# Ledger of designs, part 244: VH-VL binders against q0aze0

Target 1, 268 residues: q0aze0
Amino acid sequence: MKIILVNNRFKENTEKKAQEIAGQLSALNVEVIIDNGLDEPYAGTVDFIMVLGGDGTMLRAARRYGQRAIPVLGVNMGTVGFLSNIEINELAEYLPLILREEYSLEARMMLEVAVFQQQSLLTRVFCLNELLLRSNSPRMLSFALEISGQKLEPYRGDGLIVSTTTGSTAYSLSAGGPIADPQLDAFIVTPVASHIINKRPLVVSPEREISLHLLEEREAIIGIDGQIKMDFGAENRVLIKRAPHPLLMVNLKAKPFFTSIDRSLQRQ
Short names: E, the ipSAE of ESMFold2; O, the ipSAE of OpenDDE; V2, 0.75 times the mean of E and O plus 0.25 times the DockQ between their complexes.

## First folded at step 11 (VH-VL)

Design Q18 (framework fv_bermekimab)
Fold by ESMFold2-Fast, scan of step 11:
Formats: C-alpha cells, structure tokens, sequence
Structure Q18 (fold): chain C 268 residues (1-268), chain A 124 residues (1-124), chain B 107 residues (1-107)
C-alpha cells in the first residue's frame, strides 16, 4: 500500500504531525510519500491520499491529485471546514478501516479551466471550488459570457464566479450565489457586484461549456480556488468545462452538510 | 500597421464567377474571424459572409447562400470569397473586415479593421 | 432575418449640436449591437460595440445606449469631422444585419 500525505509545510504543527503519521504508517508496512506543496506532485501510482489540514490544503490536494481517481481523505487539524471527514485525534481509530479499504467514496465534480492567449493554451488547471474573474483596477469590467455557444447579455461589474456545487459555500456564497447540495453536479454562475439589476446567479448543466472573454481592455485577474492568480486581458479567453474525473472523497464518518451550513450561515 | 487589402474585383458578365481575395498584415490573422461586407452604389452596408479563425465555421447571408463560398489560408494570411452564378444585384464594393475579438467558437463581436474595398460591376 | 430600422434616414445639424440616432431590431438582440461611421469614399469605422462600449481611439462625445430591441447613438457636441453616415449592426443572430444608415449632413 502506498499513501501520499499532503500537508502545509508553512504550518509547523502540520509538518511535525505528518512526520509522526508517516512513521506510524511505515511501521505498518505502508510506503509513504510526503507532499508539502513545495515540489511537483508525486508522479507515481498510489493507493490512497491523506490530506492533513483544513479546506485550503484539501483544495491544493484536489488540484494536484483529484484527476487520478484515487481515494482522498481529509483529516482536519483543528480548523473548522467542509472538506475534511475526520479529525486528527480520530485517525488512530479509523486507520484499520483505511488499511482494510473499508470505507465508502463520495464523488465531487471538478472544473477544468483552460486559459488561452489568442490560439495558444497558456495553462490548464483543475479545481474543486471555483474560477473567479475579477477586476484588478478601480474600473469595472465589461465581458462576454457564452454557455454552450449561446451569447448572454454582456456583463458589467466587478467580475463573475463559475463554481462547482462543492464551491457553492465558498466565494460564490459571499457573492450571493445559492447553496447547493454537493451531491449534485452543476455549474453555478454568480455575478460579482453587477451594475445590471436583473443579473441573477445561474445553475446550469455540468455538460455545458462556459467561455469568458473581456470586451474592453482592462486589468483583470483569473483566480482558481483562491490559490492561483493569473493576469487576464482582452487577448485572453477562458474555457470552463467539467473535469474528466471527479474527486473521490473518502467517507469514514457521516458529515451532515445541511446542519453544518445552517450553523455557518448564523455566524456570517 | 494593421491592414486588410482586397483584390480581384472587376467587370463581369451575369452568370459568371469571380474570386475576391483579402490580404492581411500587421496582426495575427489566424487568431481572428473575418467578414465580407458589401455596399451597392449609393446604398447601405450588407453583411455577406464570415469565417471563424480556424476556418471550420462559415456563415452566409440568405441572398448569397449556395452561390458564394468563403475560405481562408492562414499560412498566407489571405481571405477568399468565391462568387458563383453572379447576378446584377451583386454589384457592390466588397469590403473584408476583421472581427474585433479572438474567439474560437464562431461567434462575432464587431468589425474593427476594414479594407478599402474592391468594386464588382457588370457589363451588359 | 433580423431587420434593423434606423431613424431618421438623414438629419441636418450644425457644429456643436447634440445628435441622436435610433436603431430598432425586429427581434430582441440583447446588447449585441455595434455602431459604425462611414465617410464618403471610405471604409466604415467602428465606434461602439456591445451597445455601449466605446472603441479605442473614438472620441468620448460618442456614446451608445439601449438593450433588447431599441438602441441609440448620441453625439454630444457635433464636430466638423462627424458629418458622415452612421450604421447600426446586430451580431446576436446569423445572418448579421445592418441598419439602413443615417446621414448626418450640414444644415
């Protein structure tokens, strides 16, 4: 059995705990690869991915490994979040189940984001939550949105979010988007500070292709899961579609999504 | 300098064929959709045809559908309009025009660069 | 085909006047409308795209407004170089269609 431990090197507690867990797994004849985010993703085959940290660490793990159809377990390190399944102090209890492969999997859709400079592909990335297009200057953006080749009314405002259902509780929520059941596959398209009164969030089929480009030369940025930032200008185009594989999230313990989000909304 | 130059116009007889060319320079021709727009003497503008940047999507006005064929050679930066079964109503200055925005799916967003036009007329 | 109707067909104006040109689509075209200026013997020049976006290098006295079926081009203070014919054009539906033109001429 080979396991990747994904951690955040910049959090001292997480790095020390990762080394401790690696030692425990090695004693059980499990081969361990540690991914602290500083190097390229591990290129070899593995049986399981264990993510030690909060939602941000899980988003990074999903981007790096989510398309490989390998079970991914989120282990919370003391930060409340939506993407972890068990707490670190519960890991010892659940390790035997992990090693015997006695767990269920929950599939979560991901986005495939392709950014072009005219005809040239600049980058292709996958993400679990969302793509954000936003202005990087005091001026609002003017941009075109196409859904499956249909031109919508031009957008004028600070930007747009294209989110998965998992991402519905992240930036899309802050921008006024709906809360979506993560078991559903759908794109959620949420305007950011639109100057058009009747611009509403859209919920569209995950089989559709979404395209964005600027109508005016402006300073803009594309953001991916709040972790990757890229300049975006009038010569750029972004294509968004459903990623070929969902993230396979390990379910060892029931996580009540709706009661969790209900509590979270009371605090916002 | 961004430029489009039309050629191939002239005097033709009804029922004959003519091929117009438009040579592009000063921009990445292969990245943009391009259009043919005509204007009869003393009349308004009439959109004729357009082709996507890669050449796979072609669109025509109803008045020319089945008679005209738009094509492009991205290696030579040339746009073509093959005009078959010409009629007196096809008398016009023919302009080529670059679409404003790079777009891969064959949608268009305004014509920002135009050639000076080439005249197509008919003899009796 | 989407028919684009411009009014007036011509307007007589003096330097310094506010000139308004209207364009009506026979069917809703969202905001996918462009405005062009054409001077005698010259190719058209793009002024406005997406109904209200000013093309780079075009003077700020030109502005566009409207959505759906009714659109307006306004020249806030007419200059000598603005005497020309103006055309609207929709790009929401194929075939693309132009309006009949509005000639802005000396009073």
Amino acid sequence: as target 1 above (268 residues)
Amino acid sequence: QVQLVESGGGVVQPGRSLRLSCTASGFTFSSYGVHWVRQAPGKGLEWVAAISYEGSNKYYAESVKGRFTISRDNSKNILFLQMDSLRLEDTAVYYCAKDRIYYGSGRFYGMDVWGQGTLVTFSS
Amino acid sequence: DIQMTQSPSSVSASVGDRVTITCRASQGIKSWLAWYQQKPGKAPKLLIYAASSLQSGVPSRFSGSGSGSDFTLTISSLQPEDFATYYCQQDNYFPLTFGGGTKVEHK
Scores: ipSAE 0.389, ipTM 0.742, lowest interface PAE 3.9, mean pLDDT 89

Design Q19 (framework fv_bermekimab; at its last look DockQ between E and O 0.78; V2 from the best seeds 0.00; counts 0 for: pae E 5.2 > 2)
Fold by ESMFold2-Fast, scan of step 11:
Structure Q19 (fold): chain C 268 residues (1-268), chain A 124 residues (1-124), chain B 107 residues (1-107)
Amino acid sequence: as target 1 above (268 residues)
Amino acid sequence: QVQLVESGGGVVQPGRSLRLSCTASGFTFSSYGVHWVRQAPGKGLEWVAAISYEGSNKYYAESVKGRFTISRDNSKNILFLQMDSLRLEDTAVYYCAKDRIYYGSGTFYGMDVWGQGTLVTFSS
Amino acid sequence: DIQMTQSPSSVSASVGDRVTITCRASQGIKSWLAWYQQKPGKAPKLLIYAASSLQSGVPSRFSGSGSGSDFTLTISSLQPEDFATYYCQQDNYFPLTFGGGTKVEHK
């Protein structure tokens, strides 16, 4: 069995814990590769991915490995998140189940985002939560949104979010988007500070294709999962569709989504 | 320098066929939708047809549907308009035009580059 | 088909005048309207797209406004090179359709 341990090198406790867990797994005849985010993703075949950290570390793991159809387990260290399944102090208890493949998998859709500069592909990335288009200056944006060959009324405002259902509790929520059951597959399209009061979030089929481009020269950026940032101008175009493979999240214990959401909203 | 150059116009008899060509240079032709627009002498502009960047989707004005066929050869950077069963009311200068947006899937966002036009007229 | 009606058909103006041309769609086209300028014997030139977005290289004296069914093109201070015919064009529905044109003539 070969396992990738994904951690955040800049959090000292996660690096030391990753080394400790790697030693434990090695003693059980498991080959371990550590991914701390500084190098290219591991290119070889692996059987399992264990993510040590918070939701941010899981988002990075999903971008790097989510399209490979490999089970991914989120192990929380510290503050409770939405993308982890067990706590670090529970890992020893669940490790035998992991090694015996005694767990279920929950499929979470991902976005495939292709960003073009003029006609050239600048980058193609996959993400678990969302793409954010936003103004990078005091001036509002004017941009075209197209859904499956249908041109909507131009958007005028600070930006737009195209989110998965998993991302419904991230930036889309802050912008007024709906909370979506992550068991559903859908795109959620949420305006950011629209200057047209009748612009509402849209919930659309995950089979649709979405495109965005600026109608006027503006300073804008696109953000991916709150971690990747790219300049976006009138010469750019972004195409969004459902990624070919969902992220396969390991379920070792029940995690009550709606109860977690209620508690999070109460904290605000 | 981005250019579109039409050719193939001329004097034709009613009921005959004519094929117009439009050669593109200075941009990635295969990435853009392209249009045919005509203008009768002394009259206004009339949109005739359009084709998507990959050639899969074709659109026609009602007056030419069933008589005209738009096509493209991306390897040669050429747009075509095959005009069958020509009528006197088809007399016009025919322009080809590039759409503003690249990789549009059957959508168009304004025609930013135009050729000089080629005249189609009838004898007698 | 979407009918695009321009008014006036012609306007006589002097250099320095403000010129306004209107375009009405027979049904709602959102903001998906372009404006073109055509000088005698020449191909059309794109001035404005998406109702109000100025094409690169077009002077700022040209502006567009409107949405839905009613649109305007304004030339704030007419210059000698602006005597031409102007066309609106919708690209929200197939077939795409042009207005009949507005000729801006010397007074």
Scores: ipSAE 0.765, ipTM 0.899, lowest interface PAE 1.1, mean pLDDT 91
Fold by OpenDDE, look of step 12:
Structure Q19 (fold): chain C 268 residues (1-268), chain A 124 residues (1-124), chain B 107 residues (1-107)
Amino acid sequence: as target 1 above (268 residues)
Amino acid sequence: QVQLVESGGGVVQPGRSLRLSCTASGFTFSSYGVHWVRQAPGKGLEWVAAISYEGSNKYYAESVKGRFTISRDNSKNILFLQMDSLRLEDTAVYYCAKDRIYYGSGTFYGMDVWGQGTLVTFSS
Amino acid sequence: DIQMTQSPSSVSASVGDRVTITCRASQGIKSWLAWYQQKPGKAPKLLIYAASSLQSGVPSRFSGSGSGSDFTLTISSLQPEDFATYYCQQDNYFPLTFGGGTKVEHK
């Protein structure tokens, strides 16, 4: 068995723990790769990904490895979030199950985000939570939204979020989007401070495609999962699709999403 | 120096065929949808046809459906309009026009660059 | 098909005048309306797209407003070079359709 431990190099406690766990796993004849985000994603084949940290670390892991159809376990290390399944102090208890591959998987839809400059592809990213388009100034944006080739009314506002159902409890929620069942596949299109005061979020079929571009020459940015940032202007276009592969999240421990939603949200 | 230049117009007999060309320069032609728009003498503008940037989607006015064919050669930066079964009412200056937005999936957002037009008329 | 009705068909005005041209769509077209200017013997020129967005290089005296079915082009202070025919055009539905045009001429 080969396992990637994903941690955050900027969190000393996660780094230390990753090394400790790596030692333990090695003693059990498990090959371990540690990914602290410093280097490029490990290109070799692996059987399991263990994410040590919070939701941010999970998002990074998802972007780096999500398209590879590898089981991903979130191990919380003292943070509050929605993407961890077990706590770090529970890892020893569940480790035998992991090694025996005795766990269930929950498929979470990811976004495929492609950013173009004219016909040239600038970047393609798979992400777990959302794509954000927002103004880089105090001025509102004017941009076109297309869904499956259908032109909607031009958006005017600070920006727009296209989120997965997983991401519904992230920035989309703060912008007034609905809380969605993580087991549901859908796009959530949430306006950010729309000029139309009662502009409502859209829940869109994952079979559809979403396109965004600016209608006027304004400075904007694209944000992905709150971690990737890039400039976005009138010469750019973003295309959003359902990723061809979902993130396979490991369920070792049952987590009641809806009954714990209030508790989790209150702590964020 | 974005430019479109139409050619192929002239005098034709009813029922005959004519092929118009539009040569693009100064921009990435293959990235934009393009249109044909015509204007009869002393009349207003009439949209004729459009084609997506890749050429996969074609759209026609009802008045020309089944008779006109829009196509493009992106390797040569040329737009074509094959006009068959021409009628007297097809008399017009034919303009090619570039769509404002690039990489459109069959959607268009205005025509920001036009050619000078090429005249199609009929002989008795 | 979407019918675009422009009003008036012609308007006589003087330099410095405020000129207003209206365009009505037979159905709602959201904000997907463009305005063009055409001078005799010349190709049309895009002035405004998406109902109110000014095309680059177009003087600020031109403005567009409206959404749904009713749209307006306004020239705040008519200049000598503005005498021309103006057309609205919807691009929300196929076939794309133009208005009948409005000729702005010397009073």
Scores: ipSAE 0.627, ipTM 0.852, lowest interface PAE 1.0, mean pLDDT 93
Fold by ESMFold2, look of step 12:
Structure Q19 (fold): chain C 268 residues (1-268), chain A 124 residues (1-124), chain B 107 residues (1-107)
Amino acid sequence: as target 1 above (268 residues)
Amino acid sequence: QVQLVESGGGVVQPGRSLRLSCTASGFTFSSYGVHWVRQAPGKGLEWVAAISYEGSNKYYAESVKGRFTISRDNSKNILFLQMDSLRLEDTAVYYCAKDRIYYGSGTFYGMDVWGQGTLVTFSS
Amino acid sequence: DIQMTQSPSSVSASVGDRVTITCRASQGIKSWLAWYQQKPGKAPKLLIYAASSLQSGVPSRFSGSGSGSDFTLTISSLQPEDFATYYCQQDNYFPLTFGGGTKVEHK
């Protein structure tokens, strides 16, 4: 069995714990690849991904490995979040089940984001929570949102969030978007400080293609899961689709989403 | 300098065909949608057709649908309007115009650069 | 097709006057309206896009307002070079459609 162990190299506790767990797994004849964010994503075939840390570490793992149809387990290391399934002090209890593959999987929709400059594809990334378009100056943006080739009312304001249902409890929520059941597949489109009255969040079929571009020259930023940042201008366009494959989240311990909402959101 | 220049207009007989061309310079033609707009002498403007930047989405006014075909050659920076089954009502100056937005997804946002037009008229 | 009705058909005005031109769509077009200026023998020139956004290089005395189905172009202080015909155009629905035009002419 081969496992990728994902941690955050900037947190000494996670690096030490990753080495401890790798040792325990090696003693059980499990091959372990440690991904602390420094190297390229491991390209070989693996059976399982274990994420040690909070939601941010899970977001990076999802971006690196989410399209490979590999089970991903979130292991919480102290910070309450929405993406962990078990606590670090419970890992030893659940490890036999992991090795015997006695767990279920929950599919979580991801976004496929393609950013263009003129004719050129600059980047294609996959994300679990959201794409953010926002102003990078004191001036508001004027931009067009197209859904499957249909122009919506022009947006004027600080920006826009396009999130998954998983991302509905992240920046989208702070901007006034709804909390969505992560078992649903949908885009949630949430304006950021809209100047246009009655510009409400939209819930959109995952089968649609969403396009954004500026209507006038302004300095803007595209943010992806709060971890990737790139400049965005009038010569750029971003296209957003449902990713080809969902993130496959491992479920070892029942953690009903709705009974956890208020406690998890207290972190914000 | 951004420029559009129409050509191919002239005097024709009803029922005949004519092909208009529009040559573009001073901008990346292949990044923008383009339009044909006509204006009968002494009359207002009438939108005729538009084509997306890559050429895959084409749109027509009802009055010309089935008779006119818009196309483009991005390698030569040329927009075309093939006009078949011409009618007296097609008498107009024909303008080509550039859409203002890079890579619109088959939608259009205003015509910011226009040619000077080419006249199509009839003889009996 | 969306019909665009401009009024008035013509305006007789003097330099310095405030001129307003209205445009009504036969159904809602959101804010997807453009205004063009055309002088005799010349191609149209874009003034306003998205109802209220001023095209680059257009003097600030021009402004646009409205949304839905009712729109206005305003010239705050008419200049000699502003005597021309003005057209509105919707670009929300295909086919794109122009208004009939408003001629602004010297008294």
Scores: ipSAE 0.279, ipTM 0.721, lowest interface PAE 5.2, mean pLDDT 89
ESMFold2 (binder alone), look of step 12: mean pLDDT 93; pTM 0.953

Design Q2 (framework fv_bermekimab; at its last look DockQ between E and O 0.75; V2 from the best seeds 0.00; counts 0 for: pae E 5.0 > 2)
Fold by OpenDDE, look of step 12:
Structure Q2 (fold): chain C 268 residues (1-268), chain A 124 residues (1-124), chain B 107 residues (1-107)
Amino acid sequence: as target 1 above (268 residues)
Amino acid sequence: QVQLVESGGGVVQPGRSLRLSCTASGFTFSSYGVHWVRQAPGKGLEWVAAISYEGSNKYYAESVKGRFTISRDNSKNILFLQMDSLRLEDTAVYYCAKDRIYYGRGSFYGMDVWGQGTLVTFSS
Amino acid sequence: DIQMTQSPSSVSASVGDRVTITCRASQGIKSWLAWYQQKPGKAPKLLIYAASSLQSGVPSRFSGSGSGSDFTLTISSLQPEDFATYYCQQDNYFPLTFGGGTKVEHK
């Protein structure tokens, strides 16, 4: 068995713990790769990904490895979030199950985000939470939204979020988007401070495609999962699809999503 | 220096065929949808046809459906309008125009660059 | 087909005048309306798109407003170079359609 431990290099406690866990796993004849975000994603084949940290670390892991259809376990290390399944102090208890592959998987839809400069593909990213388009100035944006080739009313406002159901409890929620069942596959399109006061979020089928471009020459940025930032101008276009592969999240312990929403949201 | 230059216009007899060309320069032609728009003498503008950037989608005005064919050669940066079964009412200056937005999937977003047009008239 | 009705068909004005041109669509076209300026013997020039977005290089005296079915082009202070014919155009539906045009001429 080969396992990637994903941690955050900027958090010393996660680094130390990753080393400890790596040692333990090695003693059990498990090959371990540690990914602290410093280097490029490990290119070799692996059987399991263990994420040590919070939601941010999980998002990074998802972007780096989500397309490989590898089981991903979130191990919380004292943070508040929605993407961890067990606590770090529970790892020893569940480790035998992990090694025996005695766990269930929950498929979470990811976004495929493609950013173009005219005909040229600038970047393609798979992400778990959302794509954000927002103004890089105090001025509102004017941009076109297409869903499956259908032209909607031009958006005017600070920006727009296209989120997965997983991401519904992230920035989309702060922008007034609905809380979605993470077991549901859908796009959530949430306006950010729309000029139209009563502009409502859209819940869109994952079978559809979403495209965005600016109607005016203004400075904007796109954000992905709150971690990737890219300049976005009138010469750019973004295309959003359902990723061809979901993130396979390991479910070792039952986590009641709906009963824990209030507690989790209060801590954010 | 984005530019479109139409050619192929002239005097034609009713029922005959004519092929217009529009040569693009100064931009990535293959990235943009393009249009034909015509204007009869002393009259307003009339949209004729449009073609997507890849050429996979074609759209026509009802007045020219079945008679006109829009096409493009992206390798040569040329837009074409094959006009068959020409009628007197087809008399016009024919403009080619570039769509504002690149990489459009069946949607167009205004025409920001136009050629100077080529005149099609009929002989008695 | 979407019918675009412009009014007036012509307007006589003087330099410095405020000129207003209206365009009505037979159906709602959201904000997907463009305004073009055309001078005699010349190709049209795109002025405004998406009802209110000025194209680069277009003077600020030009403005567009409206959504749905009713749209307006306004020239706040007419300049000598503004005498021309103006057209609205919708691209929300195929076929794309132009208004009949409005000629702004010297008084």
Scores: ipSAE 0.627, ipTM 0.856, lowest interface PAE 1.1, mean pLDDT 93
Fold by ESMFold2, look of step 12:
Structure Q2 (fold): chain C 268 residues (1-268), chain A 124 residues (1-124), chain B 107 residues (1-107)
Amino acid sequence: as target 1 above (268 residues)
Amino acid sequence: QVQLVESGGGVVQPGRSLRLSCTASGFTFSSYGVHWVRQAPGKGLEWVAAISYEGSNKYYAESVKGRFTISRDNSKNILFLQMDSLRLEDTAVYYCAKDRIYYGRGSFYGMDVWGQGTLVTFSS
Amino acid sequence: DIQMTQSPSSVSASVGDRVTITCRASQGIKSWLAWYQQKPGKAPKLLIYAASSLQSGVPSRFSGSGSGSDFTLTISSLQPEDFATYYCQQDNYFPLTFGGGTKVEHK
């Protein structure tokens, strides 16, 4: 059995704990690859991914490994978030179930984001929470949103968020978007500081294609999961689709989303 | 230096056809949707047809649908209008025009560069 | 098809006057309306797109407003070069359609 341990190299308690867990797993004849974010993603065959840390570490793991259809377990190491399933002090209790594959999987939709310059693909990335389009200057953006080829009213403001339902409790929420059940597949389109009255967040079928481009020359940025940044200008277009594969989140311990929502939001 | 130049206009007899060309220079033609717009003598502007930047979406005014065909050759930077079954009401100056947004996927956002037009006259 | 009705058909005005031209769509077109200027013997020139956005190089005395079905082009202080015919055009629905034009003439 081969697993990846994902941790944050800049948090001393996660790095030390990752080494301890790697030792425990090695003693059980499990081969362990540690991914602390420094190296390229491990490309070889892997059976399981264990994420040690908070939601930010899970976001990185999802971007690196989410399209590979590998079970991913979030292990909380302090602050309760939305993406962990068990606590670090429970790991030894659940480890036999992990090794025997006695757990369920919950699929979480991801975004596929393609950024173009004119007709040429510049980059393609996957994300779990959201794409952000925002101004990179004191001036507002004017931009067009197309949903499956249909033009919506022009947007004017600081930007726009296109999120998954998993991302509904992240930046989208702060910008006024709804909390969505993460078991639903949908896009949530949330304006950021819109100057257009009655621009409301939209919930959109995951089968749609979403396109964004600027209507005026402005300096803008595309942000991915709050962790990746790309310059964006008048000759760029971004296309957003449902990613080919969902993130497969391991469920070892029941965590009812709706009964826990206030606790999770207060801890962010 | 951004230019659109129409050609191929002339006098056309009933039931005959004509092909207009529009040659683009000074910009990346293959990145932009383009339009044909006509103006009968002494009259207003009438949109005729448009084609998306990659050529896969084509749109026509009802008055020309089934008779006119828009096409483009992105390798040669040329827009075409094939006009079949011409009628008296087709007499006009025909302009080509570039859409202002270079990656509209079947949507158009305003025509920011225009040619100077080519005259098509229907004459019995 | 969306019918675009411009009014007035013509305006007699003097340099320095404020000129207002209206355009009404037969159905709602959101804010997807453009304004063009055309001088005799010349191709049209884009002034305003998306109802209120000024095209690059167009003087700030031109402004556009409106949404839905009713739109206005305003020239705040008419200049000699502004005597021309003005057209609105919607670009929300196919076929794209122009208004009938408004000729702004020197008194």
Scores: ipSAE 0.283, ipTM 0.716, lowest interface PAE 5.0, mean pLDDT 89
Fold by ESMFold2-Fast, scan of step 11:
Structure Q2 (fold): chain C 268 residues (1-268), chain A 124 residues (1-124), chain B 107 residues (1-107)
Amino acid sequence: as target 1 above (268 residues)
Amino acid sequence: QVQLVESGGGVVQPGRSLRLSCTASGFTFSSYGVHWVRQAPGKGLEWVAAISYEGSNKYYAESVKGRFTISRDNSKNILFLQMDSLRLEDTAVYYCAKDRIYYGRGSFYGMDVWGQGTLVTFSS
Amino acid sequence: DIQMTQSPSSVSASVGDRVTITCRASQGIKSWLAWYQQKPGKAPKLLIYAASSLQSGVPSRFSGSGSGSDFTLTISSLQPEDFATYYCQQDNYFPLTFGGGTKVEHK
């Protein structure tokens, strides 16, 4: 058995805990690869991915490994999040089930984002939560949104979010988008401070293809999962579609999504 | 230099066929949708047909539907318009034009580069 | 088909004049309208796309406005090189359709 441990090097306690867990797994004849975000993603075959940290660390793991159809387990290190399944102090209890492959998998759709400059592909990335297009100056953006060959009225405002259902509780929520059951497959398209009154979020089929480009040169950026940032100008184009494979999230115990969201909304 | 050059126009008789070509240079032809637009002598512009960058989607004006066929050869940077069952009303200068955006999904956003045109006329 | 009606069909103007050309669509086309300039014996040139976006290299005296069914092209201070025929064109529906043209000619 080969396991990748994903952690955040910039959190001191997480690095130490990753080394401790790696030692425990090695003692059980499990080969361990540690991914702390500094190196390229591990290129070899692995049987399981264990993410030690909060939702941010899970988003990075999903972006790096989510398309490989490998089980991914979120282990919470302290702060309650939406993407972890067990707490770190529960790991010892559940480890025998992990090693015997006695767990269920929950599929979570991902976005495939292709960013072009002129005709050249700048980058192709996969993400679990969302792509954000936003203005990087006080000037509003003017941009074209196309959904499966249909041109919508040009958007004028601060930006747009294209989100998965998993991402419905992240930036899309803050921008006024709906809360979606993560078991659903759909894109959620949420405007950011639209100039057009009553511009509503859209919920569209995950088989749709979404395209964005600026209609006028502005200072704008593309953000992916709140972690990748790149400049976006009138020569750029972004194409968004459903990723070929969903992220396979390990479910070792029932985690009450609706109870968690209800508690969060009481404080919003 | 970004350039489109039409060829294949000439004098024909009604009911005959003619094939127009448009050769592209100075840009990545395979990335852009392209159009045929015609203009009868002394008259206005009339959109004729368009084809998506990959060649999968084709669109036609009602007046030419069933008679004209648009196609492209991305390996040779050439756009074609096969014109069958020609009528006197098809007399025009035929322009090819490049769409503004690359990788369009069957939508078009304005024609920013045009050829000089090729004339199609009838002997009677 | 979407009918695009331009008015006027011709306008006589002098250098320095403000010239306004209108274009009306037979049904709503959102903001998906382009404006072209054509000089005698030459191919058309794109001036404006998406109703109000100025094509790179086009002088700022040209501006477009409107949405839905009613659109205008304005030349704020006509220059000698602006005497030409102008066309609107919708790209919201297939088939794409052009207006009949407006000739801007010398007084």
Scores: ipSAE 0.715, ipTM 0.875, lowest interface PAE 1.3, mean pLDDT 91
ESMFold2 (binder alone), look of step 12: mean pLDDT 92; pTM 0.946

